VH-VL binders against Putative uncharacterized protein F40H6.5. Designs and how they scored, part 2

Target 1, 136 residues: Putative uncharacterized protein F40H6.5, of Caenorhabditis elegans (q09277r678to813)
Amino acid sequence: RMVNFANVMEVGDNITITGHIWQNASESTFNLYVGMDPKYLQSYISIHINMRWATDGIVYNYFWGMWNYQFESYSTRPFSRGLPYVLSVVRGINYYDVYGNGQFIKKFGIIGSVALHQVGAMYGYQQWNIDTVKMN

## First folded at step 4 (VH-VL)

Design y7 (from x1 with heavy chain G33Y, light chain Y93W; framework fv_bexmarilimab)
Fold by ESMFold2-Fast, scan of step 4:
Parts: structure tokens; sequence; C-alpha cells
Structure y7 (fold): chain C 136 residues (1-136), chain A 123 residues (1-123), chain B 108 residues (1-108)
């Protein structure tokens, strides 16, 4: 599910999604995109959150013309397949704070020129249902 | 490193359905921000874009062929499948699948191509 | 849909000469969404230039692109024997993505 926001994300804002993870999920992914529409703007991913259900972790990265595999980082996963989830991403000055089911799980640094650009769209895909999306 | 290869029938009768498979290696549609497109070229003619599919299962079709085309992916097999219904002799062409990088500063271009497969439509 | 018209249809030149190939769009296209491909007989197209002027990795520096709006140009500064092929421009600004009809570069 892709959502384009009416306004760009400002420091202190959060994007919160809720829904259910597929019982048979192999991956579930959530991206925040620089700009308003990732498919028309050829924009970059400010934060990529990837849950690989074969492992006990979440993978984080950014995309700025290519994946920077050296910048890849990880957190524990407070989510389970077949169950409801609440995922929140809070914008700081040079970082995102990520929360899962109310638990702080990750502080992710915003890299270089990405910090100067503003997030205006999100996309959740791969084997989860997204019931609500809110930018607060 | 990135490779793509088309497979399917080389001869199709009028009114039949064509199914082509693109098998690829060197990247994954589940973990990279890429898409696969299908482009055809009738003998001696220009290239014509048919359809593409993105990592997130978003699909785009050429409006001129909208009712005849279906594109799907099987990420576990590294395959993209194109189906085209009601084949006609004018659909005789070499069919290519091609890789595209979704997120770059340069827009939607096709950087790696399969070798192509000639599909002849005749009775 | 956006129609791309390439000129000339055929260009006959000798090795060492400069080639200039044109592509005109029926409506304005952002230069970031115009690309050039080379195709040799019996082979798949190869990306040469993306976003009007960016040289694809591995492509010789004798190839260059320029243009904006409706008018775009591919230039080959000193033709090599392997450069005799058909060249296509492509726009990705609007769906359907469209290609020009091609310019065939042939040896004189």
Amino acid sequence: as target 1 above (136 residues)
Amino acid sequence: QVTLKESGPTLVKPTQTLTLTCSFSGFSLSTSYVGIGWIRQPPGKALEWLAHIYWDDDKRYNPALKSRLTISKDTSKNQVVLTMTNMDPVDTATYYCAHRLFYDSSGYYFDYWGQGTLVTVSS
Amino acid sequence: EIVLTQSPGTLSLSPGERATLSCTASQSVSSSYLHWYQQKPGKAPKLLIYAASSLQSGVPSRFSGSGSGTDYTLTISSLQPEDFATYYCQQSWSTPYTFGQGTKLEIK
C-alpha cells in the first residue's frame, strides 16, 4: 500500500501504521520516500525497514541511487506473524526513532543530503495488511 | 552479473494465448528497488514497450494492449511472467525482458536486457 | 502518447567521422526521462545514455548526449567500426513509455 501525504514530514512528526502480518509471511517491508511520489519523482528511500521472518531481526538501510550495504543495521523484532502490529517512525533532526508495538527498537541515522530532503510518501509491501496510516 | 533470459513457445497460432517467462539472476525483486519490463520488436520495426512490474507488485501496461496483457512475478523462482491473449500475425516479434533500476536520479530506463525470443504467429 | 521522431532515418558515414543523431518529442519531456540505446542486428538493445546526457558505465567517452524540452541529440565524436548500428531514443516521462523509430548508422 502506497500513501502520499498532503504535507512533508517535519521534525517531531511521526508516521504510524497498523494492521496484521500474514501468517505465512517471508518478508514485510516499509519505506519512507524522499519527495511526494516515489514512482514519478525517481526519489530516494530515507529509511527502509525490512522484516525477514526467517530471522529474529529487522534490517534497516537507505537508498540513494544504490543500496549502501556498509550502512545496513539491525534491531530486534517485537512483531509476530499472524498478529496485529503497530509500527511508528518518529522524525528527529538527524535520525529516525522506530517503535514497534509501543517499544523503542531503533535509532536510525539519516545520511548526508537525505537529511536535507523531506519525506512525503510511504509504501508498505510484502505480505502484511495495512489497516491505517497516519502522519501526526 | 545481472542476467535475464526469455523462454516460451516460438510458434503460436492465431487466437491462442502466449505465455513468456523471464528468468533472472544477480538481483532479487524482493530485496531491491527494481522492476522488470517487457518490450517487443516486430521484424524490421521499432521497439514497443508492453508492460512492467515493480518489486512491490505494482503493474503498468501499455494502454494500446490493455485488455490482452497480464504480468506477474514469482519472487521465490526469480521469474516474471507475461501473458498475452488473442494472438494475431501482427504480434509476430522478438520479445525482450529487461531490468530497470527503480530508484535512481535518471528515471525509468532499461539497463540490462535478455537476449530476446522470436515469437512467430502463423497458422 | 508521446511520439518520438528520429532523424535522419539512415546516416551513411565512414570510420573516424562525427555522427549527430536527433530525437524530437511531440511534447516537452524532462531531460531526466530521455534515454538512448544502441542495437546491432540480431542482438538486444544496449543502454548508452540515460537522462539525456549521462554516460552508462562501460560506454566509450566518444558517445555524448544533450538536449532539453522537445529536442535531443546523440553525438559520436569519432566513429569506430563497432558503432555502425541502429540507435533508438526512449522517453519514460509518460506512460506508455515510447521509443523513436530508430536511426540506422551505416558504413559509407
Scores: ipSAE 0.000, ipTM 0.519, lowest interface PAE 15.1, mean pLDDT 82

Design y8 (from x1 with heavy chain Y108W, light chain T95R; framework fv_bexmarilimab)
Fold by ESMFold2-Fast, scan of step 4:
Structure y8 (fold): chain C 136 residues (1-136), chain A 123 residues (1-123), chain B 108 residues (1-108)
Amino acid sequence: as target 1 above (136 residues)
Amino acid sequence: QVTLKESGPTLVKPTQTLTLTCSFSGFSLSTSGVGIGWIRQPPGKALEWLAHIYWDDDKRYNPALKSRLTISKDTSKNQVVLTMTNMDPVDTATYYCAHRLFYDSSGWYFDYWGQGTLVTVSS
Amino acid sequence: EIVLTQSPGTLSLSPGERATLSCTASQSVSSSYLHWYQQKPGKAPKLLIYAASSLQSGVPSRFSGSGSGTDYTLTISSLQPEDFATYYCQQSYSRPYTFGQGTKLEIK
């Protein structure tokens, strides 16, 4: 599911999605994009959140022309296949705070300046349903 | 197993509208991250992307042809339909539909293709 | 639009030889968005390599891709008879997505 937001994400804003994870899911991914159209502007992902259901972890990275695997980081996963989820990403000054089902799971450092880091779109894909999307 | 097959007229007169249907199996166009693209190839020439539609009904068109193209899907029938208006002999080509999938490190690519259908535009 | 230029237009080689095919973009693209297809006469294109260097499942290991920025290469280390075909590069970095004009690999 792709959403283009009316306003760019500011410090203190959060993007929250809810839905259900497929019972037989192998992967579920969520990206926040710099700019408007994530399918067109594919070079700049501010935060990449990848859940691999064969493992108990979540993989985090950014994409700025290429993946920087030295910057890749991880958290535990408070989600279960076949069940509903709530995922929230909260914008701090130099970081995102990620919450799963109300539980803090990750602080992820933002690469780049605020002027270059105008998050205006999200793209959730692979094996989960995304029922609601809100920027608060 | 992913399969796609194009269907529609093989001969079209100039100024007519072309309607092509892509019928598929082995995946659902309700699955997040999935799309169907249309690509054509005039005889002896390079491939040209025309349009694609995604699981969320988002539609993208080649700007050079946007005024002539409409893409739609019927998820319950596993079909995607491309319509192209005001056909001209220069539009003679083999038309392909192809499965698209987005992955983090590789963007969008066409991993499975239909066999293609040759559409000849002549009087 | 990004223009992809492939060279040579035609490459005549014998089975067992190494083939090197080039694709040059009119502006820098991320290697994650550069892909290679093989097409045999009368057939649909087949994905060989995605993201410049990743082999599609079922593609023989003699195929490899490399490159970055504007310059990309497809290499076939030891040509088999079934490899004689036309090869196209494609970028998905920017819409409209574009393909090169093709390199025809033919038997000498």
Scores: ipSAE 0.006, ipTM 0.544, lowest interface PAE 12.7, mean pLDDT 84

